# Designs tried in a protein design chat: VH-VL binders against BTB/POZ domain-containing protein At4g08455. Part 22

Target 1, 243 residues: BTB/POZ domain-containing protein At4g08455, of Arabidopsis thaliana (Mouse-ear cress) (q6dbn1)
Amino acid sequence: MRCISCREEYLPRNAGTCKECYVEAGETEEELKREIDDLKAKVAFLRLSSSLDHGTSSTSRSFTDVVLIASEDNAGSPPIPAHKSVLVSRSPVFKAMLENEMEESLSGTIKISDVSYDALRTFVYYLYTAEACLDEQMACDLLVMSEKYQVKHLKSYCERFLVTKLSPDNSLMTYAFAHQHNAKHVLDAALSQIVENMDKLTKREEYMELVEKDPRLIVEIYEAYLSKQVNTAAGGTSTSKTS
Key: E = the ipSAE of ESMFold2; O = the ipSAE of OpenDDE; V2 = 0.75 times the mean of E and O plus 0.25 times the DockQ between their complexes.

## First folded at step 14 (VH-VL; framework fv_socazolimab)

Design X5 (from W1 with light chain K55R; at its last look DockQ between E and O 0.69; V2 from the best seeds 0.74)
Fold by OpenDDE, look of step 14:
Structure X5 (fold): chain C 243 residues (1-243), chain A 121 residues (1-121), chain B 109 residues (1-109)
Amino acid sequence: as target 1 above (243 residues)
Amino acid sequence: EVQLVESGAEVKKPGSSVKVSCKASGGTFSSYTISWVRQAPGQGLEWMGRIIPIFGTAKYAQKFQGRVTITADESTSTAYMELSSLRSEDTAVYYCARSPLFYFKHGFDYWGQGTTVTVSS
Amino acid sequence: QSALTQPASVSGSLGQSVTISCTGTSSDVGGHNYVSWYQQHPGKAPNLMIYDVSRRSGVSNRFSGSKSGNTASLTISGLQAEDEADYYCSSYTDSSKWVFGGGTKLTVL
């Protein structure tokens, strides 16, 4: 029979499509599903600000009522204008800060510590657009900010990005970073990578440094490793009984 | 902008110790590694050691092992380098340099302005 | 740790190309792609030019990096007066340390 999609001859066991086209279609479907979910999440995130008809593009300085400043020590960084309504809608922490007539609310100035101007600018931009250009460092900075200000959507966005940048070489560092900043998805991904590469990683100096720093993390790594080994052993025994 | 600001110039006697600080601003301190690199007058760059602030652990070049201590304070985003038993040969500009945690093998993307340490009798 | 080997000096005329070599071992330059290049002007801190052998760090496309075996190379094309500086290579090592080259003084003629 000829495949409806690729028109190649395939064995008749498959209903109208060859195995390859079927698999490809399935992969495409899964990818589309993920994209749709991401878009939905983005829309949901942005809807919280719907009262501000402000078109997606212009962080327009128009009618801003608050400014964010990156660091007291960087007296030279320009303030970043924003709308209290947007901040409040995107962050429970900003909501708390601005609703309680704190100094920040009265002054219209929010000082953000331990962040670069670029990171802060990107952060604010994200609050308006749900978009950010990330590199590894920006992702880390924004992850920390998202945790601090409880912007869940941004945190997830940063974690997903960081997961794509995981490698055996950076897995231990990433694991520790994830622990420190409560980045669960990154933590799990890093742990998985560590477990898969235990033979190599345990020989690295960074591993020994981690042992010295926090032996509890090492225990967690080994627990995960053992769990994987047990599961693999159990799966191997089930296949041998059916032959 | 990311900046590394080092402490001021030091003049020390032989046998004494010097402690140089490096304050990092404009980023998450835990997402970096800090290295110390020195440069004697008219000489090349010499790596002394590094610290991973998130680990709190340091590694040193063999040449400085036992004489150098590198520490970091995450609360102040400051790294320190202490060099003991100073000699005239330790006269140099001392640099702190940053490496991103995720790419700590990538290189040093930001440098301090350098701290001149002069060891003289 | 033994410093990576660089020529002490290189010179080139304006508009020409120069290449600086950096030779290490299989435990550093030859073992991985974690090689970086730094430019240092007199009285200034080093500036990262190239990382991962060939990736530019916000510098002109006149600067390029390559590696063959245990030798990394920095090539500067279209040499300009401002390129006159000291250049250092660096490599991560298998012992989780860093090593620098001895440095190369580039003179623009």
Scores: ipSAE 0.786, ipTM 0.905, lowest interface PAE 0.7, mean pLDDT 90
Fold by ESMFold2, look of step 14:
Structure X5 (fold): chain C 243 residues (1-243), chain A 121 residues (1-121), chain B 109 residues (1-109)
Amino acid sequence: as target 1 above (243 residues)
Amino acid sequence: EVQLVESGAEVKKPGSSVKVSCKASGGTFSSYTISWVRQAPGQGLEWMGRIIPIFGTAKYAQKFQGRVTITADESTSTAYMELSSLRSEDTAVYYCARSPLFYFKHGFDYWGQGTTVTVSS
Amino acid sequence: QSALTQPASVSGSLGQSVTISCTGTSSDVGGHNYVSWYQQHPGKAPNLMIYDVSRRSGVSNRFSGSKSGNTASLTISGLQAEDEADYYCSSYTDSSKWVFGGGTKLTVL
């Protein structure tokens, strides 16, 4: 019987996976459980009690010293009060902006163009709680913001979400989007989707449009395709595919 | 909130050109496509073309090939549609509409209010 | 002139069900293509109701979409007066272009 995971021949004792893959999966599962516990502890530490108790209490504005304003929505969006200490601890960009006596530090106002109020509010909430309610559009908006403000934790969070939403249909545009916004995990996942579906995707007009945008992206696709062919051809040492 | 705001109504002579703008707000412009769809009085919806801002490239329905130009300016989050050599049959409401990147083939989730273009002599 | 065929009109009484068809080819409705449905009230922009077999968030469960072969269908159950509108199907074709059906006027009797 062949292993479902690595396709190697295996002894029957292990429920459809070979012994090495079964042991490797068990080690990975235990490592992931430990990582989950560590992350839960970090999340609990990062949450401020006043932010988690938001509601009818006036303490939600206690000791705020800066205001963020989304300036895209044609009308004055509600200001979002925040703490400089939280912003600078989560973002090197806010640190540079607020600690060097720049205009934003003196005025106590940070104007952020090209984002919606809802995206800015969700972004600030994430800086306090490490949580955000995502859909595909919010994840794209927050990914762009996280790159701009160098909030790597949020960037990773958005990337993990977007990877789960990839399909062959959206892979070409997602590849270009990830390349433009330096989203490596989304880039790699989109590239894998493109390579696996290359026979169908190269027939789409969007593929030629990608060629027109940047031929260097096409070179990356072909390099990944060739690498897959070489790795397949170089299959397991010491085992024969023909007996 | 996501919003598409088009430029105002226009009255044009036959043989001239019109350029309609579509200002997008409340989202990341590079994360969706913009299409132009028109509707003549009492008629159905007719897709004219679209632009993919992340590529910077446009494609058009064959009927409009050579007469339509669709562009985008990412710095202002604005798409434009220019239709040249206007005829009376081009009198219509012109909509911009968006399709988000991850649901690209699933239709247009937000539409502009529509721009009436009247072509009369 | 549309690429997809819809009946010009359909009618139904309050509380009944009605089905609007959208017929194309294997390159636009059939195969791996998605068909979306829009409702348009007079003087307003179209509103996306159905993409493929899924309802858009906030759309009443009285609206459902289905597809078989080269024909997609929009079914509206429990007809209400507000359902009186024009309905369009649309698809992103294998030639990488959007097409619309000719539209169907729904009259609630």
Scores: ipSAE 0.735, ipTM 0.866, lowest interface PAE 1.1, mean pLDDT 84
ESMFold2 (binder alone), look of step 14: mean pLDDT 90; pTM 0.932

Design X6 (from W1 with heavy chain I54S F55S L101S F102S F104S; at its last look DockQ between E and O 0.01; V2 from the best seeds 0.00; counts 0 for: pae E 19.9 > 2, placed apart)
Fold by ESMFold2, look of step 14:
Structure X6 (fold): chain C 243 residues (1-243), chain A 121 residues (1-121), chain B 109 residues (1-109)
Amino acid sequence: as target 1 above (243 residues)
Amino acid sequence: EVQLVESGAEVKKPGSSVKVSCKASGGTFSSYTISWVRQAPGQGLEWMGRIIPSSGTAKYAQKFQGRVTITADESTSTAYMELSSLRSEDTAVYYCARSPSSYSKHGFDYWGQGTTVTVSS
Amino acid sequence: QSALTQPASVSGSLGQSVTISCTGTSSDVGGHNYVSWYQQHPGKAPNLMIYDVSKRSGVSNRFSGSKSGNTASLTISGLQAEDEADYYCSSYTDSSKWVFGGGTKLTVL
């Protein structure tokens, strides 16, 4: 096989990437992380010091040319200034929106409903820095936003975070969330947790809530459970049994 | 820049199938959701289903479940809708339309020109 | 599946304002669902005019959308002859499917 990065032939255990290019990619990733940290510090200084911001709503201080407004808060959230060039380079949806002369392109204002100010601010920060401070709720909020604005890297980041936080205790609610928002990686991980812990989970309040709210998901869970039991019986070996 | 071009008009007999194509140009095909919407003569718009090309995940309106198949080919930036067991009531203009993502609440910002399918006895 | 209810027709005189309603449920209009509005002239594909609280770029400021409870509304002020068309609302439902309203024919007198 030939390495897709350096075109050198290599051992097949590294698929399309040879060992040398794999190690180099890891080193490059660490160097890029350091550059991201430096950029975060610069952005934080410029954006969080906006209490000194005077003048216009245009690009007068930081050359921002667009603002984002979270519409979910009743008290009215502060505008989040940004650069169109950053938005379009990170999101095909913002690219389409801002290049197709929608109202946002002309007014310089992007109103986003169904998002908290904190989630929107964290989302914009990620577009600049590739970093977000996540908890389970923020990861869910950003996953929804990342799908809406087609920020694939952020969606993957949020999915990996949610998988690392997955446990039997939260697997039913996580499954429902992943199903609702088409988060396939999280969905598959949650379903696996559910079918492996079926006896315990059917006794929980969350299970009864799911039965009442969306019984079709329960049917899907039982079909997966039944399929696993049939395949285990046909195969003659089961990890949930000693033999 | 973004453009959706559908295949040409079709005349079909009852009981047969039709497969309409929708070729996307401009923008990134895998980043969009492609829906199929039909309109019978003198009638309103009717959503049939959609596909997310990056995952291959399709969803269908219950009315068409079992008769419609929606697929996508990323290598050619083309979506397809196949409707089987055609009836005279399936005579309509079939549109493909895109939205920016599978969770987009923004609606359909680009539409194909429409493909007339006539089912005649 | 949810249906969105629109009046079959509305009319108004040149220069007047008209409002077209789109009524659904909390699972397709009243919740956090976006409602979008399309204008369709005879023989043409629908054209997106309004999505959620935003007007599409290039659409006249005479078009505006609003939502209250389970009802979304499209308001067209300063009616002009070219506004005569069919208008559809649509939403992305909680079951991850799209629905359309039945359509409203606007006649400009």
Scores: ipSAE 0.000, ipTM 0.399, lowest interface PAE 19.9, mean pLDDT 78
Fold by OpenDDE, look of step 14:
Structure X6 (fold): chain C 243 residues (1-243), chain A 121 residues (1-121), chain B 109 residues (1-109)
Amino acid sequence: as target 1 above (243 residues)
Amino acid sequence: EVQLVESGAEVKKPGSSVKVSCKASGGTFSSYTISWVRQAPGQGLEWMGRIIPSSGTAKYAQKFQGRVTITADESTSTAYMELSSLRSEDTAVYYCARSPSSYSKHGFDYWGQGTTVTVSS
Amino acid sequence: QSALTQPASVSGSLGQSVTISCTGTSSDVGGHNYVSWYQQHPGKAPNLMIYDVSKRSGVSNRFSGSKSGNTASLTISGLQAEDEADYYCSSYTDSSKWVFGGGTKLTVL
């Protein structure tokens, strides 16, 4: 019979579609579901919270234009224009900053410390579009920003990206970074990678650095490692009794 | 970083078979699709086929149907491409390439370094 | 599977813009948005530049992708010397396969 999808000849055991196309269709469905969920999340993120639901009349003055300035040691970064309404909608931290008539709100200037101009620009762009071009460094920078300003959607986006970039070689450093910035998904993924490669990683310079800088992380790693070993040992004993 | 490392160069005689390996490091091997793409000298890219390691299902370009076998070992995070009945026209660089999902609809985001296969009498 | 149709070569001067076309059928380029573009320098593996017609894969904003009907296009603005390379389009097909274009050699003058 010919598959209705790929038109290739397949063994008649399956009605209409070959096994390969059937499996692929299922996977496609799951992928589409994920994409739909992601799109829904993006749409939700991009929805401007109608200031109308909070009955307090005083919020009309708060949505004027603002500029963000990256305050790294280099005094010469151009200001990044933004709308207070967008910032308030995307970040509870900005909301708090701008609603409390802080100096930043009054001046129309927000100074962002410890961030590069490129990172800040990308961050602001993301608040408008929910899109960012990421490399590993940018993902880290934006993750830090997302944590600081409580932009959950961006944090998740960065974590997902970083997880795809995980390797045994960068797992220790990524683990430490994840701990520092409360990146749970990255942390879990990095820990898994570390535990799987423990024999190699304990011999690396990065490991010794962690021992020195943050021995608590080492304890956590070993706890996870031991847990895995115990579980593996328990699974091995069950298969030997059935022979 | 995700890396795809392919096996070394091969020199084969016509009529023989070649098996190229592609070891993936970084990420979850089972969550991706591995494709094989070849490039003859001075020619363009040619898609050969793909495998979904998690399901073990492979699909092949019509041109290679019956001559190519793509397999994957999840335990070693390694994909294999075996091409049989080799001809001089099969002389090419063979690339493994990863797709970012179990369904290979979004292109190939990581590539191996390529394996040169030379078919000569 | 017939290769997607690309021009064999395109050229542009430094700082100019060039567009590379990729023409397929309704069963590939025209049927969905699963079109990708790859850059390949001599002796190197291809690098993903654009996926899903217009999404950049960690590349400069000088690279942009679009599609109309059965034709996808890669536009490179502000040409730089390093842009000189071969460019390939690729599309998913209705038969759940991939097809590549014939490739386009870009020369920067």
Scores: ipSAE 0.023, ipTM 0.538, lowest interface PAE 5.0, mean pLDDT 85
ESMFold2 (binder alone), look of step 14: mean pLDDT 89; pTM 0.925

## First folded at step 15 (VH-VL; framework fv_socazolimab)

Design Y1 (from W1 with heavy chain S99N F104Y, light chain K55R; at its last look DockQ between E and O 0.71; V2 from the best seeds 0.74)
Fold by ESMFold2, look of step 15:
Structure Y1 (fold): chain C 243 residues (1-243), chain A 121 residues (1-121), chain B 109 residues (1-109)
Amino acid sequence: as target 1 above (243 residues)
Amino acid sequence: EVQLVESGAEVKKPGSSVKVSCKASGGTFSSYTISWVRQAPGQGLEWMGRIIPIFGTAKYAQKFQGRVTITADESTSTAYMELSSLRSEDTAVYYCARNPLFYYKHGFDYWGQGTTVTVSS
Amino acid sequence: QSALTQPASVSGSLGQSVTISCTGTSSDVGGHNYVSWYQQHPGKAPNLMIYDVSRRSGVSNRFSGSKSGNTASLTISGLQAEDEADYYCSSYTDSSKWVFGGGTKLTVL
């Protein structure tokens, strides 16, 4: 029997393809499923709320009906025009703010005092496009904003980016940052880095500073370390260090 | 855009204290550290200490231990350095500088404009 | 008084290359420590040029950093008049403290 893809001879148990082509097709299928799921999540995120879409909107030349202002720069940063329908559709926090008789709903102005202009602009761009140009600092900024405004899609996006930037050197501070800002995926990844490098990280002054900040975080680290030692021993791998 | 803005120049008498502020903008304050570095006239850079705002903890160079206190106020994104028991040798420009979290051991990516402190009778 | 050793001065002609050394120990340069380089013009704050062995975004590719043993080096090729400045190295030590070199005055002849 001949493999349809590579024309190599094979036994017929592989449904007309050789083992190597069959395995490669399976790996490609899994990657495509992940891409489809990611695109479906983007589509769901970009949809507008039907209740707001049905409601009234003040017509303007640009059709924007709200502005956001970053107050942290203390320099009168430019207003960022936006649509209430987009904000409400992406964020339960903006939904509560703009669907109640709050000052922001009536004035058409949302002042945000704990964010830079660039972070706010990037945040708003993400609400419209599900995309952002990240570096490590912007990802931290947007992670904090995504938690504050409950934009789960953005939070996941920032977390995946930050996980790719983890190293042993930054793991202790990143662990504390992720814990403070409820970033579970980053927290778990930082914890893994700490556990894998515990022999050198526990010698650093930053480890003692983490103990001083919150001993409960140290309990979590020790529990993960002990769990890894049990799993490593069950898998036949021993620690390379004595005592 | 990303900025560290320090408080203005000060003239002090020997034996007094000075407190310099460093207002950070353009980032999440809990995602970086702030160091203080001074430079006497015609001299090199000298690290004094740093604070890690996410921990709330500070560490100082041995030379300044007991005379320097570094604090941070996360709500205003501002770090402070207080140097006590001033001497004429403390006349210098005092810089704040930051280390972002993911590169916190790699150097100071942004610096304040510097605060000139003059200690003179 | 500085923990890292740099030459006090270095000079080179327009268009040539110079190298500035920064020597320390296994606990501040030679291990897995990162060395950064700063350019400082008169009256200005230091400006980060090199972090570890990587060039900061926007810095000319005429500037490069390297490290071998306990010595880090900053190389500036194609010298220009505006390169005349003071240059400092810095490291985060194994004792979790920052140290600076004494500085090097670069004179472009």
Scores: ipSAE 0.651, ipTM 0.827, lowest interface PAE 1.6, mean pLDDT 84
Fold by OpenDDE, look of step 15:
Structure Y1 (fold): chain C 243 residues (1-243), chain A 121 residues (1-121), chain B 109 residues (1-109)
Amino acid sequence: as target 1 above (243 residues)
Amino acid sequence: EVQLVESGAEVKKPGSSVKVSCKASGGTFSSYTISWVRQAPGQGLEWMGRIIPIFGTAKYAQKFQGRVTITADESTSTAYMELSSLRSEDTAVYYCARNPLFYYKHGFDYWGQGTTVTVSS
Amino acid sequence: QSALTQPASVSGSLGQSVTISCTGTSSDVGGHNYVSWYQQHPGKAPNLMIYDVSRRSGVSNRFSGSKSGNTASLTISGLQAEDEADYYCSSYTDSSKWVFGGGTKLTVL
């Protein structure tokens, strides 16, 4: 039979398409599904939560404009304007800050510590657009900010980016960073890289430094390594019995 | 803008110790490594050691091993270099420099302004 | 650790090209691509120019880096007066340390 997609001859076991075309179609379907899910998540993130459901007549405090300032010791960074309504809708932390008659709410100024102007600008831009141009450093900075201000969508975005930048060479450092900042996806990916490259990485000075300073992480690495070894051994025994 | 701000100039006597600070601003401190590099008058750059703040561990050049201690405080985003048993030959400008954690082998992208340490009798 | 070997000085005329060499060993320059170049003006901190042998760090395309064997090279084309400075190569080492070259003074004639 000829494949309807590639027109190549294939064995009659497949319903109209060759195995290769079927696999390719499946991969494409999965990619499209991921894209759709990502778009849905973006739309959901950008939706302003209509505060309508709390029936109590309390005075709808109209959220006015606010400015965010990168609190670097150097007084020289320009304030970044934003809408309180947007901040509140995107971050539970900002919601808590601005709903509670805190100084930030009264002054209309939020000071953000330990962030560069560029990172803060990018952060605010993301809250409006769900888009950011990332390099590795920006991704790290925004990941930390997303954790601090509980912006889950941004955190996931940063984690996905960082996962694409993983290599055996940076895996140990990335693993520690992910652990410190509760970046689960990055942590899992880094751990996988470490386990796959255990023979090389255990010989590095950085590994020894990690052993010395945080042996708990080493235990986790070895647990993952052992688990992988056991699973591989179990899979090899099942294929030998069917021959 | 990312900045590394070092402590002020020091004048020390032989046999004493000096501690220089380097405060990092404009980034996540845990996402960097910090190195110390010195330069004697009219001489080249000399790497002294590095710290990985997220590990809390330091590595030193052999020449300085036993005399230098590098530490970091994540709460203040500040790295420190302490050099003991000072000699006249330790007279130099001391720089802190950072490496991004993800590329910590690639190069020093930001430098402090340098701290002049003068060792004189 | 022995410093990487650089020429003490190089000179070139305005608009010309100059090349600065940096020679190491198989445990540093020759062992991987973690070679970087720094420019230092008098009384200033060093500035990263090139990393990973040939990647520019926000500098003019007049600056280029290459490596062959244990020798890395920085080439500066179209020399300008502001290029007069000290240039240092650096390499990560197998012992997870850094080493610098002795530095090269570039004079623009």
Scores: ipSAE 0.848, ipTM 0.938, lowest interface PAE 0.6, mean pLDDT 90
ESMFold2 (binder alone), look of step 15: mean pLDDT 90; pTM 0.932

